# VHH binders against q6mzz7r34to333, part 22

Target 1, 300 residues: q6mzz7r34to333
Amino acid sequence: TFKDETFPAADSSIGQKLLQEKRLSNVIWKRPQDLPGGPPHFILDDISRFDIQQGGAADCWFLAALGSLTQNPQYRQKILMVQSFSHQYAGIFRFRFWQCGQWVEVVIDDRLPVQGDKCLFVRPRHQNQEFWPCLLEKAYAKLLGSYSDLHYGFLEDALVDLTGGVITNIHLHSSPVDLVKAVKTATKAGSLITCATPSGPTDTAQAMENGLVSLHAYTVTGAEQIQYRRGWEEIISLWNPWGWGEAEWRGRWSDGSQEWEETCDPRKSQLHKKREDGEFWMSCQDFQQKFIAMFICSEI
Short names: E, the ipSAE of ESMFold2; O, the ipSAE of OpenDDE; V2, 0.75 times the mean of E and O plus 0.25 times the DockQ between their complexes.

## First folded at step 4 (VHH)

Design s4 (framework vhh_h_nbbcii10_fgla; at its last look DockQ between E and O 0.25; V2 from the best seeds 0.00; counts 0 for: pae E 5.4 > 2, unsure alone 63.0 < 65)
Fold by OpenDDE, look of step 5:
Order: C-alpha cells, then sequence, then structure tokens
Structure s4 (fold): chain B 300 residues (1-300), chain A 126 residues (1-126)
C-alpha cells in the first residue's frame, strides 16, 4: 500500500501548534480498513454535506465551504474524482484544488491520525464507513502544510481553493441587501455560499444560548420568502459543519419554532425538516443580526 | 481602545524597497488566536484595496495578485507590530497605506476590518 513520505504519519503532519494546543498524546495513524466499523467507502450512496462532521481542527471555514461544494456536481467531481477502497485500491487518494490560477493535484495516503479508535479531525459518518471528508481534509491539510494550518484560516481561501471562482463579500451590518434574491441567484448559478458569526466572549468557537456557535462558519444552503400569518417573511437556511446532533438555531423558524405552525405556505412540507443534522432555518432579520458576513463564490 | 499607527512611508524610486510598520495598542497579538491584520492601500482616485493580510493563530497570509512576490507581510508579537516589506516597488504602488485589524474569524475583505490606522503615504516616483 502507498505511503506518502511528503506528508508522513508523524507529528510533523499534525503540527506542533495543534499538538500542544490540544495536548494530543498517543496519536497513531490508521488506514480506514483498520478502524472499527464496517468496510470503508470513499463515498457511500451519494456525497452530502451531512457526511461532514468537524473534528479537532478549527477548520469550519473550510468545512463550511466543503458543505457548500457538495451542492455543485461539477466542482465536487473536479475535486473528488472517482476513487474507491475496492477497485484498484492501493491506499492512495488524489484530490484537486485551485492554486495560483490552476488546478493542482494533491496525493495522499489514507492513513488518518487517530486517538484510540477515533479520528482526531473530521470523523467519518455512517458508522465510521464514509471517508471522503476525512481524506479530503487531509489532502487540504497537506496542501497547506499540516493539520495545524487548518486552524482559523480565511473563509475566502477555502471557497477559492475549491472552485477557482470570484468572491463576493456581503457585510451584513454595513449595507442593506436582498438576501433572498442574492442567495437564490447564487444557488441557481452553482455558487458556493458561506457565512460567519462574530467572535464571542472568548477567542474560541462556543455554542451560544440561541443555538448558534460564535466565531464559526456556516454553509448557506438556501433562502425563501415564506407566507407567515397574513403576510410574508424572508428566511435563510444554514448548515453547521459540526454535523449531526450538534447545536442548531433555537429562535424563530428553527426546527421546533412556532412559526412553522403558523405558516400556511404550501411549501412548508418541503422546507421544514425537523432533524438534528446541523441544518436549520432562521429569519433573514435574525441572520443579519447574528452573523457578520456572507461570502459568495462564483465561477468566473 | 485599539489603536493602529503606521510608519515607514515615504518617497522611493521605482525598483526600490520600503518597509512599513504598524504599531498596535489596545490589542495584543499574542493574546488572540482569531484575528486578522491587514495592509490596505488607496491610490489617488482609486478605491481602497487589500494588499496583504495575515491571520492570527494559523499564520495564513494573503497577498493581492499585484504584489505577490514583491511584498511580504509579517508580525512581531514581542513588539506588537505588523510589517509590510515592499520590494521592487512600482509607480502603481503609490498610495496611502493603511494598517487594519479584524478581531474575529479570518478575512481579508476591507469591510470586515474594524480598526484602522491613519495611513502612511508611499510615493514611488523617479
Amino acid sequence: as target 1 above (300 residues)
Amino acid sequence: QVQLVESGGGLVQPGGSLRLSCAASGFTFSDYRSYALGWFRQAPGQGLEAVAAISGSGGRTYYADSVKGRFTISRDNSKNTLYLQMNSLRAEDTAVYYCAAHLGYGSYYTSLYDYWGQGTLVTVSS
């Protein structure tokens, strides 16, 4: 099986900063087939943002972009290509990123850093069987230099690295914007959309009482004008790369909010999903207040 | 509160070098992990543009395409100072250069920076 000597199964690939910060010890590197669970799959059924679960790296900026990427078949195919743990498996995986005006290929082996039987970083979903997010994160770590280099990056960089596109920044506190129109237009065009919450009391991402996470990046997955009582309201859908079972918005238009009971919009059944999967709706008004910026990356 | 003071600007010939400094107060680099420091510039009759930026914890850097390979952004935590080494200067680099800080998740977009210096003029001319 292939071993990548340029990004070895060693502490150097993790990075001293992260090792120290997380006080990581007893880190070992294992291939997916050596992890507990069923047989490993690169992609199980289909690629989905819900396959992503953030781990020990503060790389929500990348994972949010990745979550958005899953909605674009052209880009995700460009980056992930066709790979497998079965056919012609050799423990080698390849990914592409946009760098310096061109697509570059990053080659990795499939050894992942683990503590015990758990991956240190992005965790594979579906009972530890789907590994495309873990491997892609590793590839991006290699591109940047180490897993430590995934910490607190520029939101824009992930979007561009995944698409080679152009960024439109919307500062939510500076100028009025038609969010529904912007999001719908971007979505229709196949653009990637992420957003960020402001810093909280600490210099780390923290879950807040309203269900949002401070100093955190989200994927914007949609926006709609929805009937509400006798009028209309604008809502926006976000996805938290923390993944399943993690914090979601608890305010208006949240999964369990009263607003969904009060709407007579015929699209209610399509829009309203009561799942603890990291995805939720909120009013555009609340979004503008609770978030600081939205980034749209469009193809040139 | 947070104050940024630029220095090092001046007149330089094309091909020359200049090093800008930005002394920060009210904000200590080593105390924060999630922030961005940036250099921005505004040429006469032009809008404000990002020149270079550096993240806090990750040390990631951004450079405008027009300055890549010529400019280097760096910081000294012990001095709480941001630098911009400018080499191979061109006439089109003439601008007022501003130091700025964003205390939050990393970005190099101008609108997200909350604290700004007064700027220092860089003139590249024969």
Scores: ipSAE 0.586, ipTM 0.814, lowest interface PAE 1.1, mean pLDDT 93
Fold by ESMFold2-Fast, scan of step 4:
Structure s4 (fold): chain B 300 residues (1-300), chain A 126 residues (1-126)
Amino acid sequence: as target 1 above (300 residues)
Amino acid sequence: QVQLVESGGGLVQPGGSLRLSCAASGFTFSDYRSYALGWFRQAPGQGLEAVAAISGSGGRTYYADSVKGRFTISRDNSKNTLYLQMNSLRAEDTAVYYCAAHLGYGSYYTSLYDYWGQGTLVTVSS
């Protein structure tokens, strides 16, 4: 089984900053097949943002971009390539990133840092032992230096590193924008879309009373005009990289809201999925008030 | 209470060098290792332009195309100071330079920065 000597299963690969800040000790490294939960899968069925669950690193800037990428299947083979834990497995995985004007290949072994048999950083979903997000995070950590180099990165960087594209920045509090048109146009073009919340009362990302997380990056997964009562409203769909039900919007158009019960829109069953997965809808009006910026990354 | 104070600006000839410093008070870089820091500039009659930024981890840096290869951003958390080393200065680099800080994640977009200095003038002229 392959062992990557250039990014070893050691504290140096985590980095002193993250070890000290998170007070990490007794970190052990395990391959996915040695973790509980059954046999590992690189990709099960197909890639999905719901395969991703953020761990101890503040790398939502990366994970939000990754969540958007899962809605663009053309990137699957380019970045993730064709790999598995069963076919030709040797403990080695490869990923491509855009760097300095070209696609570069990063090779890693599949040893992941764990504490108490649970991944320290990106982790697979509870009943889905899919490791492509965990391994891709490790590859990105290697590319940038260590897991500590993923901690508090730039919101735009992962979008570019995953696509080689160009960023359009939208200031939600001052820029006039037709959000539904902008999101639909970008989605049709295969662009990645993320957004960010402003600072809260503390120096870290934390859940607020309305269910949103402060100092946090989200994926924009869609936008629609929906029939409601005597007219229509504009709504936007967001995904939180914290993952599975950790924190979700509790206001209008949230998963259990009265708006979904009262709407007569014929697309209701397509738009509203009642799942504990970090994805939710909110009105475009609330989005513009509660978020500060939206980023659209388009191919050159 | 939170303050960012720029220094090191002044008059320099084309092709010369300057080093700008930004001293923070009211918060510490080492206590809040998540602070992203940046340099922005505004030339007379123009809007605010991002020049360079450095992530809270220090592992990521950004440079505007106009300054890439000429300017270097760095931070010293123990001294609570951000630096911008400016080499091969050109007349079009003449501007008021602002230091800015953002708690948490970095962005090349000015709207995300929480704290701003008052600026320091850099004039590149013969």
Scores: ipSAE 0.432, ipTM 0.730, lowest interface PAE 2.2, mean pLDDT 84
Fold by ESMFold2, look of step 5:
Structure s4 (fold): chain B 300 residues (1-300), chain A 126 residues (1-126)
Amino acid sequence: as target 1 above (300 residues)
Amino acid sequence: QVQLVESGGGLVQPGGSLRLSCAASGFTFSDYRSYALGWFRQAPGQGLEAVAAISGSGGRTYYADSVKGRFTISRDNSKNTLYLQMNSLRAEDTAVYYCAAHLGYGSYYTSLYDYWGQGTLVTVSS
């Protein structure tokens, strides 16, 4: 099996910032076959944002972009290609990123850093053995230099690195925007859509009392006009790359809110799915007040 | 809107040091910490080149290979000021230096920066 000498299974590939900040000890590197949970898969069924759970590398900026990318088949094939843990397996995985005007291939071995039989960074969902998100994160870490170089990085660069596309930055506080139309148009075009919260009380991402996370990137997953109180209200759905069981918005149109009980919109059951998977709805009014920017990354 | 004003440029001998500052003002929608900042330069007869960039939190930095180890980008969010400490200066560092701001997490791509200063001239005479 292949061993990558240029990004080895060693502390240098993690980087000193994360080793010291997280006080990591007993870190070992294992291939997915050596982890509990049965035979590994690269992709099990189709890819989904719910396959992703952020780990210890403060990289929501990359994972939010990746969450949006999972909805576009073109980018899936360009970046993930066709790979497996069985057919012609040699412990080598390949990914493509856009760099300096061209697609660049990044090759890794499949040794992942673990502690206590759990991946330190991105983890498979609920111990399913689906490893494309873990391996893609490792490949991006190699591209940037180390897992430490993923720490609070550049969301807009992640969008370009995944697509080669052009970003439209919508400054949510500066001008009116028809959010529902913008999101629906971008979704139909296959664009990636993400957004960002402003700074909070510290220089780190923190869950706030309203359930949002400060200094944090989210995937925009949908927007709708919904019937409410003799009229219509605009709502937007977001996905938090922290993933399953993580904080979600607690205000208007949140999963347990009165608004969902009171709406008579016939699409209620399609739109309101109570799960603690990091996806939630909020009003577009609250979105525009609580977020600083929405980024739409489109093909040239 | 955000306004950026550079200062600290001037004439220096090779091997010398300069510290550039960029004072930022005009935040009506977001605080200074929500902006990623960068230093860019344009030498005579050259295009615009990214020199260094820093995220809003200060947690991620970027440096062009030509300046790594010699230049340090930093920010003081309490003073709304961006800095570029330039050490071991060389003749090829002669350029007009610009600070720039981007509402978001940041980029080393110039096209993503929305606000630019007017520039400050740095001349390194051999």
Scores: ipSAE 0.159, ipTM 0.607, lowest interface PAE 5.4, mean pLDDT 83
ESMFold2 (binder alone), look of step 5: mean pLDDT 80; pTM 0.832

Design s40 (framework vhh_h_nbbcii10_fgla)
Fold by ESMFold2-Fast, scan of step 4:
Structure s40 (fold): chain B 300 residues (1-300), chain A 126 residues (1-126)
Amino acid sequence: as target 1 above (300 residues)
Amino acid sequence: QVQLVESGGGLVQPGGSLRLSCAASGFTFSDYRSYALGWFRQAPGQGLEAVAAISGYGGRTYYADSVKGRFTISRDNSKNTLYLQMNSLRAEDTAVYYCAAHLGYGSYYTSAYDYWGQGTLVTVSS
């Protein structure tokens, strides 16, 4: 099987900063077929943002962009290509990224850093059986230098590296914007939409009392107008790369909130069904107050 | 606490050059966290405009179209100092120039920057 000597199964590929910060000592590298949880799949069923679970690296900036990308068939096909653990398997996987005005192919072997029986970084949400997110993260780590080079970064960099597109930054505290119209227009055009929270009491990502994470990146998954109390309210749907049950929004329009009980909107059951695996709704007013920026990445 | 101090501004004739410096304290450019460092300017009677940015950890750069090819952003990790080399200066470049820093996740754009210097005036006139 293939062994990538340019990005070896060694501490150098993790990087000294992350090794020191996370106090890593029992790091071994395993191919997915050697992990518990059954036979590995590159893609199981269909591609979804719900396949992604952030691990030990602070790479939410990359994972939020990736979460948005999962709903764009053209970019999914271009980046992930057609690959399998069974057909023509040789321990080698390839991914495309945009670099210096062109698409470039990054080749990796499928050895992943593990501690115990779990992946150290991005891990499968479904019992360690689906590996496209883990392998794509490894490829991006190789492109940038190491997994340490994924640790803290910028949404603009991830969006451009994944699409080759151009970014519109909407400053939520200063820019007048029709969020529902902006999100729906961007979604219809196949654009990627992400957003970020401002810093909190510390200079690291931290779960806040309202359930949002400070200094964190999210995927924007939708926006709608909904009937409420004889009028209309605007709401927005977001996905947290940390995953299901981890730091969920607790305010208006959150899962189990009074607003969902009180609304008479005929689409209530449809819209409320969108919640799962770190996905939640909030009012556009709360979004504009609690988040600092929204990024729309469009084709050139 | 993070502190940024600009220097190097002054009066220069069109076509001239200036090098701005920004001395940072309270954090290090070699920190494993990805700090965004940038230069912003505010011309008389105008709003704040992003000029150039550089990532702390990755060394990626961004430039506004109005300065691309004329200005160069750089950093010296050993001196913990950010620079802006300004060449082929035009009257339109007259502004107060600010250096700024951002921690962690965010944007190269102004709304993401948490720490700002006091500014240094650059005047381009004949």
Scores: ipSAE 0.107, ipTM 0.554, lowest interface PAE 5.7, mean pLDDT 83

Design s41 (framework vhh_h_nbbcii10_fgla)
Fold by ESMFold2-Fast, scan of step 4:
Structure s41 (fold): chain B 300 residues (1-300), chain A 126 residues (1-126)
Amino acid sequence: as target 1 above (300 residues)
Amino acid sequence: QVQLVESGGGLVQPGGSLRLSCAASGFTFSDYRSYALGWFRQAPGQGLEAVAAISRSGGRTYYADSVKGRFTISRDNSKNTLYLQMNSLRAEDTAVYYCAAHLGYGSYYTSAYDYWGQGTLVTVSS
């Protein structure tokens, strides 16, 4: 079973700053097969943004980009490659990132930092023993130096590291932009789309009264024109890497809103999937007012 | 307490060059938090504009379209100093230039930086 001496199962791989800030002690390292919950899977069925649940690191910037990537099969193949816990398992996993003008392979062992039986950082969803997000986060931590180097990062860096692409920044508080057209055009081109909220009262991410998180990164998962009353409204779909949780949009077009009850759009059942999974719809008007920027990462 | 101090501004003719420096104190560029460092400018009667940004490691740089190919941002972590080399200066580059440091999540292009310098005036005029 492979042991990576260049990124060991030790406090040095977490980094002193996260150890101090989070008051981490009694950190042990375990391979997924030694965790409760049944046999581990690298990928179960197919990858999905819903496989991702943010843990103790402030790495939403990375996870939002990763969530967008799960919608693109070409990037899945490039980055995750074909790997398994069952076939030819040796405790070694490989991932590719874009660095210095080229794709670079990062090799890790599958020892993950845990406290008790729970992963400290990115976690597999409850009842889902699927570890590709946890292992990819570890590989990115190794690439950048430590898990502490994932703590407080930038969306542009994650998007470029995962794609090698070019970023278009849309400042949402500027002149009106056709968001539905922009999102649909980018999606058809295979681009990754993410967005960010502005700072709140503190210099950290925190849930606000409207259910959005301040100083936070989200994945843009779609945009549509929808029939509403006697006309049309534009809506946008977003995913929060916090996953199922305490923060969920409470405004217009949210999961329980009257807009979904009143619409007669024939695509209603296709567009609206009422779940508390971090994904929600909101009007493009509210999006443009509440978010500060949208990032589109395209191939060169 | 975090402090950023700019220097190197002045009067220069069109086509000339200037190098701005920003000395940081109260934190190190090797600090555990993700300090993105950047330069912003404000021309007379105009709003604040992002000019350039550089990653913690110095391996990535970002530039406004108006300055690409003419300006170069760099950092020296051992001297705790950020630089902006400005070449082929134009009259429209006349502005007060601010250095800024960002702590936490964000975007290199937003003006939501946490710490700001006092500014240094750059005048491009014949």
Scores: ipSAE 0.033, ipTM 0.472, lowest interface PAE 6.3, mean pLDDT 81

Design s42 (framework vhh_h_nbbcii10_fgla)
Fold by ESMFold2-Fast, scan of step 4:
Parts: structure tokens; C-alpha cells; sequence
Structure s42 (fold): chain B 300 residues (1-300), chain A 126 residues (1-126)
């Protein structure tokens, strides 16, 4: 089984800053087959943003971009390639990233840092033993230097590193924009769409009373015009990489809101069902007030 | 709406130190915190390159490999001021330094920045 000497199963791969900040010591490294929960899978059933659960690093900037990428087959194929824990397994995995004007291939072994029964950083959701997000995070950590180098990065950098594309920044407080049209147009073009909340009183992501997280990156998963009362309202769908059961919007159009009970839109059951597992809807008006920016990453 | 003015440039010998400041006008304390800020430089005959960037809260920073360990970016949101502490200066650090503001999460890409200062010259020479 392959052992990567250039990014070893050691504290040097985690980095001193993150070891100190998270007070980590004697970190254990394990291959997925040695973790509880059954046999490991690189990809199980199909790729989904719901495969991703953020762990101990503040790399939401990377995970939000990755969440958007799961909806684009072109970028998925280029970055993840065809790999398996069963076919030709040798403990080695490969990923591609865009760096300095070209695609670069990063090779890693599948040893992951663990705490108890779970991965220390990105971990499989729903305990399904699906490891493509964990391994891709490790590859990106190797590319940047260490897991510490993933800690508090830039969303725009992740978007470019994953696509080689061009970013359009929509300033939500100063730019009048038709959000539904912008999101639908970008989605049709195969662009990646992400957004960010402004900073709060601390220098870390912090859950607010309304359920949103400050200084945090989200994936934009859709936008629609919906029948409400005797008119129409515009809504936008977002995904939080913190994962299942974490902080979620509590305002208008949230999972338990009266708006979903009052709407007579024939697509109600389809739109509401899409919000399961950490996805939520909010009005475009609230989105434009509560978020600071939306980023659209498109091909050249 | 944001106006940026750099200061603190000048002539310094190799190995010396210099601190650049960038004063921002327009917007409230909360508006200023919504902007990620960066320092960029352009040497004679060269293109514009990123030096350092800092998030709105000041909790996240990014540095070019050429300046890591020598330069420190910081901000004082109560004074709407951005700083760049430059230590162990080298001849290749000679350039016009620009501060820039980006409404959003933060970025190292020049295309993400909408507001730019006029620049301040730093010359490192014996």
C-alpha cells in the first residue's frame, strides 16, 4: 500500500498553527478501510454536496465552492477522475487543480487524520463511508502546504483553483440585480455559484440569532419565483457546508415557516423537498440584505 | 463610495523597515468591516502583483511567498485604516504600493477589487 513521503501521516502535514489552535496532540492517521462503519467508497451512488461535512478546519471557503462543483459533471470528471477503493486499489489517489495558468495533478495516499471514530477534518455525512471529499481536501492541503494552509482562505481562490474560470463578483448591497435571472442564467451555463456573509464581532464563523453564520461561505443551489398570496415572491436556495443539523436560516421561507403552508404554488412539494438536509430557502430581499456578495465562476 | 489614500512610502536601506498606512473614507464602521483589503505593488517595467490581503474582521491574512515572514498586514477598523509593516526590506521590494478594497469574503485576485488608492512609492537602495 502506497505511502506518500512528500505529505506524510505526521504533524508536519497538519501544520503547527492548526495543531496549536485546536490543541491537537498525538494525532492518529488511518486509511478508510480501518475506520468503523463498513467498507469505504470513493463515490457512493453519485456525487452530491450532501457527501460533504466540514470538520475542524475553517475551510468553508473551499467547501462552499466544492458544494457548487458537485452539480457540474465537467469539473467533477476533471478533478476527481475515475478512482475506487476496489478497482486497482493501491492506497494512492489523484486530483487535478488549476495553478498558475495550468492544471496540476496532486497525488496523495489515503491516510487521514482522525479523532476517535471520525475524521478530524472533512468527514463523511450520514456515516456512509464515502471519502471523495475527505481525500480531495487532503490533496488541496498538500497543494497549499498543509491543512493549516486551508484554515481561513479565500472563496474566490478556491473557485479559480477548482475551475480555471473567471469570477464575477455581485456586490449585494450596492448592485441592483435580478437574482433569480442571474442564478438561473449562471446555472444553465454550468457556472459555480457561491455567496458570503459579512464578518461579525469575532474573527471566526459564528451562528447568529436568525440562523445564519457570520464570516461564512455558502453554496447557491437555486433560485425561483414562487406564487405567494395574490402575487409572486422571489426566493433563493443556499447550502451550508457545516452540514446536517447545524445552524440554518430561521426567517421567511425557512423549513418551518408559514410561507410554505400558505403558498398554493403547484411546485411547492418539489421546491420544499429540495431544502432537506441543511439546505434552506430565503427571500431574495432578505438574501440581498443579510449576505454581502455572490460569486459566479464561469468558463473562459 | 470608498476612497483610499496611502502614506508612509519613502527611501530605505536594504535590511531596513517601513510601515505603510491606507486611510479609508466613506461608509460607517460596519461598512468598513464589510470590506476585505489588500496591498498590491508594481515595480518599474513589471505588472501589478499581490502582496498581502486581510479579511474584514482582520482574522484572516494572505501573503505572497516573496514577503512571507517579512511583511505583516493589519487593520484598525475603529480608525478605518489598513497597515503593512515591512521588515528586512530588499532591493526587489522597490515598487509603487497600492491599497485596494473588495466588498466580500476576501481575494488575492486583482480583478476582485473595485476601489484602489493612488499609490505610494517605496525605494530600497543603499
Amino acid sequence: as target 1 above (300 residues)
Amino acid sequence: QVQLVESGGGLVQPGGSLRLSCAASGGTFSDYRSYALGWFRQAPGQGLEAVAAISGSGGRTYYADSVKGRFTISRDNSKNTLYLQMNSLRAEDTAVYYCAAHLGYGSYYTSAYDYWGQGTLVTVSS
Scores: ipSAE 0.000, ipTM 0.305, lowest interface PAE 10.4, mean pLDDT 79

Design s43 (framework vhh_h_nbbcii10_fgla)
Fold by ESMFold2-Fast, scan of step 4:
Structure s43 (fold): chain B 300 residues (1-300), chain A 126 residues (1-126)
Amino acid sequence: as target 1 above (300 residues)
Amino acid sequence: QVQLVESGGGLVQPGGSLRLSCAASGFTFDDYRSYALGWFRQAPGQGLEAVAAISGSGGRTYYADSVKGRFTISRDNSKNTLYLQMNSLRAEDTAVYYCAAHLGYGSYYTSAYDYWGQGTLVTVSS
C-alpha cells in the first residue's frame, strides 16, 4: 500500500494555522477502508455537488468552484481520471490541476486526517462512503503546501486551477446586470459560476438570521424567470458547500415559502425541491442586495 | 481599531522605480489567521483597479496584466507591512494607490476587501 513521503500522514501536512486555529491535537490518519460505514467508493453513481460536505477548513472558495464543475462532466475524466478502491487498488490516487499555464498531476496516498470516526475536512455524506471530494481536497492541499493553505484562499484561483479558464467578475452592488440572462448564457457555454457574500458582524464565516452565511462562497446552479401572481419574477438557485440545509436562505422563494405555494408556473414541481441539501432559491433582487460578487469562469 | 497606512508615494520620472509600504495596526499578519492583502489604484477620472494581491500564506501572488513583470508585491509578517515594488514606471501608472486587507475568503474584487487605507499618490511625469 502506497505511502506518500512528500505529503506524509503528519501535522506538517495540516499546517500550523489550522492546528492552532482549530485547536487540533493527536490527529489520526486513516485510509477509507479503515473507516466505519461500509466499503469505500471513489465515485458512486457519477459525481454530484451533493457528494461534497465541507469540514473544518475555510475552503468554501475551492468547494464552491468544485460544486460548479460537477455540472460539467468533461472535467470528471481530466481532473479525477479513472480510479477505484475495488480494482487495482494500491493506496495511490492522482488528480490534475491547472498551474502555470499547464495541467499538472498531483499524486497522493489515501490517508485522510480523522477525528473520532469522521474526516476532519471534506467528508462523505451520510448516505454513502464516497471519497472523491475528500481525496481531491487532499491533492489540492498538497499542491498548495498543506491543508492550512486551503484555509482562506482566493475564489478566482480555485476556478482557474480547476479549468484553466478566464474569469469575469461582476460587482452586484454597482453593476447593472441581467442575472437570468448572464447565468443562462454562461451555463449554456459550459462556464463555472460562483458567488460570494460580504463580511458580517464578525471576521469569520457566520450563519445569519436570514439563513445566509457571511464571508462565504456559494455555487450558482441556475436562474429562471417564474410566473408569480399576474406577472413574472426572476429567481436564482445557489448551493452552499456546507452540503446540508441548516444554513439556507429563509426569505422569498426559500423552501416552504409562500411564493412557492402561490405560484401557478407549470414548472413549479421541477424547480422547487424541498431537500436538506444546501441548495435553495432566492429572488434576483435579494441576491443582488445580499451577495457582493459573482464570478463566471469561461473559455472552457 | 484596524488601520492600514500607505507611504512611499511621490513624483517619479518615466522609467523610474518606487516602493510603496502599507503598515497595518490593530491586527497582525502572523497570527493564527491569514489575511489576503492587495494593492489597488485609481487614476484621475477612472474607476478603482486591482493591481496586485498576495495570499494569506504569502505563497501566491497575482498581478494585473498591465503591471505584470514590472511590479512585485511582498509581505513581511514580522513587521506587519505590505510592499509594492514598482519598476519601469509609465505615465499611465499615475494614480492614488490603496492597500487593502481581507480576512478569510480572498478576492481580487475590490468590494470584497474589509479594510482599506487612505491612499498614497504616485505621479509619473517628466
Scores: ipSAE 0.123, ipTM 0.550, lowest interface PAE 5.5, mean pLDDT 82

Design s44 (framework vhh_h_nbbcii10_fgla)
Fold by ESMFold2-Fast, scan of step 4:
Structure s44 (fold): chain B 300 residues (1-300), chain A 126 residues (1-126)
Amino acid sequence: as target 1 above (300 residues)
Amino acid sequence: QVQLVESGGGLVQPGGSLRLSCAASGFTFSPYRSYALGWFRQAPGQGLEAVAAISGSGGRTYYADSVKGRFTISRDNSKNTLYLQMNSLRAEDTAVYYCAAHLGYGSYYTSAYDYWGQGTLVTVSS
């Protein structure tokens, strides 16, 4: 079974900054086969943002970009390639990233840092043991130097590293923008769309009273005009890499909101999937006020 | 309260050098935080232009094409200070220079930084 000596199962691959900040000691490394929950899968039934669960690193900037990428099937073959734990398995996985004007291949072994029976960083969601996000995170950590080099970063870097594309930055507080048109146009063009919240009362990412996380990156998953009362309202759909939990929007157009009860839009059942999975709707007006920036990454 | 105070501006001859400093208070320069620090300038009768930016988390730097190879942005976390080393100065570099902080996820190039200094004048003249 392959052992990558250039990115070993050791503290050096985690990095001193993250070891110190998270007070990590005696970290254990295991291959997915040695983790509970059944046999591991690289990809199960195609990729989805719901395969991703952020762990102990503050790499939401990378995971939000990944979440957007999962909506574009063409990137699966380029970045993830055809790999599995059952066919031709040798403990080695390969991924491609854009670096300095070209696609570069990063090779890793499948040893992952764990605490008990759970991965320290990105984790498989549920018990299906799907590891493409965990392994891709490890490959990106190797590319940048260590897992510590993923700890706090910028959306622009992740978007470019995953696509080789160009970034359009929409400053949400600077000028009027037709968000529904911008999101729909970008989606038709196959672009990746992400957004970010400003800093809060502390200098760390923190869940706020309204359910949004401060100093945090999100994936934009859609935007629509919806019938509301005698007219129309514009809404936008976002995904939080933290997954489900208390950190979900609680304002207008949230899962339990009065707006969903009042609307007579014939697409209501299609648009309103009431579930705690990190995905939620909010009004474009609230989005423009509560978020600081939206990034669109397009092909050249 | 977050405050940024620039210093180091002045009169210099073409081909000379200056180092600008920006002292920050109300937050700390931590290599673990996702934030950006930058220098912007405004020449007489012109709009605001981005000059250089540095990430808080990884030390990555970005420069305007007009200053690449001549200017260097850096920070000293122990002194909570941002620097801009300006070499091979030209008359076209004459401007009021502002330091700015973007505390949150966003672009290295955002003109909508959250916090701004009052500016320091740099005059390049014979």
Scores: ipSAE 0.005, ipTM 0.316, lowest interface PAE 9.8, mean pLDDT 81

Design s45 (framework vhh_h_nbbcii10_fgla)
Fold by ESMFold2-Fast, scan of step 4:
Structure s45 (fold): chain B 300 residues (1-300), chain A 126 residues (1-126)
Amino acid sequence: as target 1 above (300 residues)
Amino acid sequence: QVQLVESGGGLVQPGGSLRLSCAASGFTFSEYRSYALGWFRQAPGQGLEAVAAISGSGGRTYYADSVKGRFTISRDNSKNTLYLQMNSLRAEDTAVYYCAAHLGYGSYYTSAYDYWGQGTLVTVSS
């Protein structure tokens, strides 16, 4: 079974900053097949943002971009390639990233840092045992130097590193923007879309009373005009890379809100799915007030 | 009252060096460590452009292609000061340099920064 000598199963791959900040000591490393939960899968059923669950690193900037990537088949195929824990398995996985004008291939072994029987950083959801997000995070950590180098990064860097594209930054408070048109146009073009909340009471990401997380990055998964009270309202769909997290928007158009009960839109069943998976809808008006920026990454 | 005040600009000959400083008041870098800090410039007759940025943790930096390898951005949280070390200066580096702070993850686009200094002039000529 392959052992990567250039990014070893050692503290150096985690980095001293995260070891000290998270009080990590005697970190053990395991391959997915040695973890409980059944046989590991690289991809189970299909690739989805719901496969991703953020762990101990503050790498939501990367995971929000990754969540958007899951909606683009072209980038999924290019970055994740065709890999398996069963077919031709040798303990080695490969991923592609854009670096300095070209696609570069990053090779890793599948040893992951664990706490007991759970991954320290990105982890599969319980019952899923799907490891493409965990392994891609490890590859990105290797590319940047260590897992510590993923801790508090730039949102634009993740988007460019995954696509080789050009960033458009929309400042949500400075001027009116037709968000539904912008999001639909970007999505049709295969662009990746992410957004960020401003600071809250502290310097760190924290769940707020309205259910949003401060100093946090989200994936924009869609936008629509919806029939409401004999007129139309604009709404936007967002995904939180915390995944399982209990912090979900509690305002208008949230899961179980009166807006979903009152709307007569024929697409209601298509648009509204009551799931505690980090994805939710909110009005474009609330989005513009509660978020600070939206980033669109388009092909050159 | 949040303020950013630049200093260290001046006239320098081509090939020379300058270090710009940005002193923050009304908030502390240690308190706002998650905020990105950056340097931007506006050359005569041109628009505002990003030069360098540093993440709140200091772990990530960005440099424009035109300055990469010549300029170094750094922060000193104990002095509440952001720095830009400029080496091998060229005539094209002549501009007013602005210090800026951004809430959140940092952005290379000027419209995303929330706090701006007044600017300091750097002139590269004989």
Scores: ipSAE 0.046, ipTM 0.472, lowest interface PAE 5.6, mean pLDDT 81

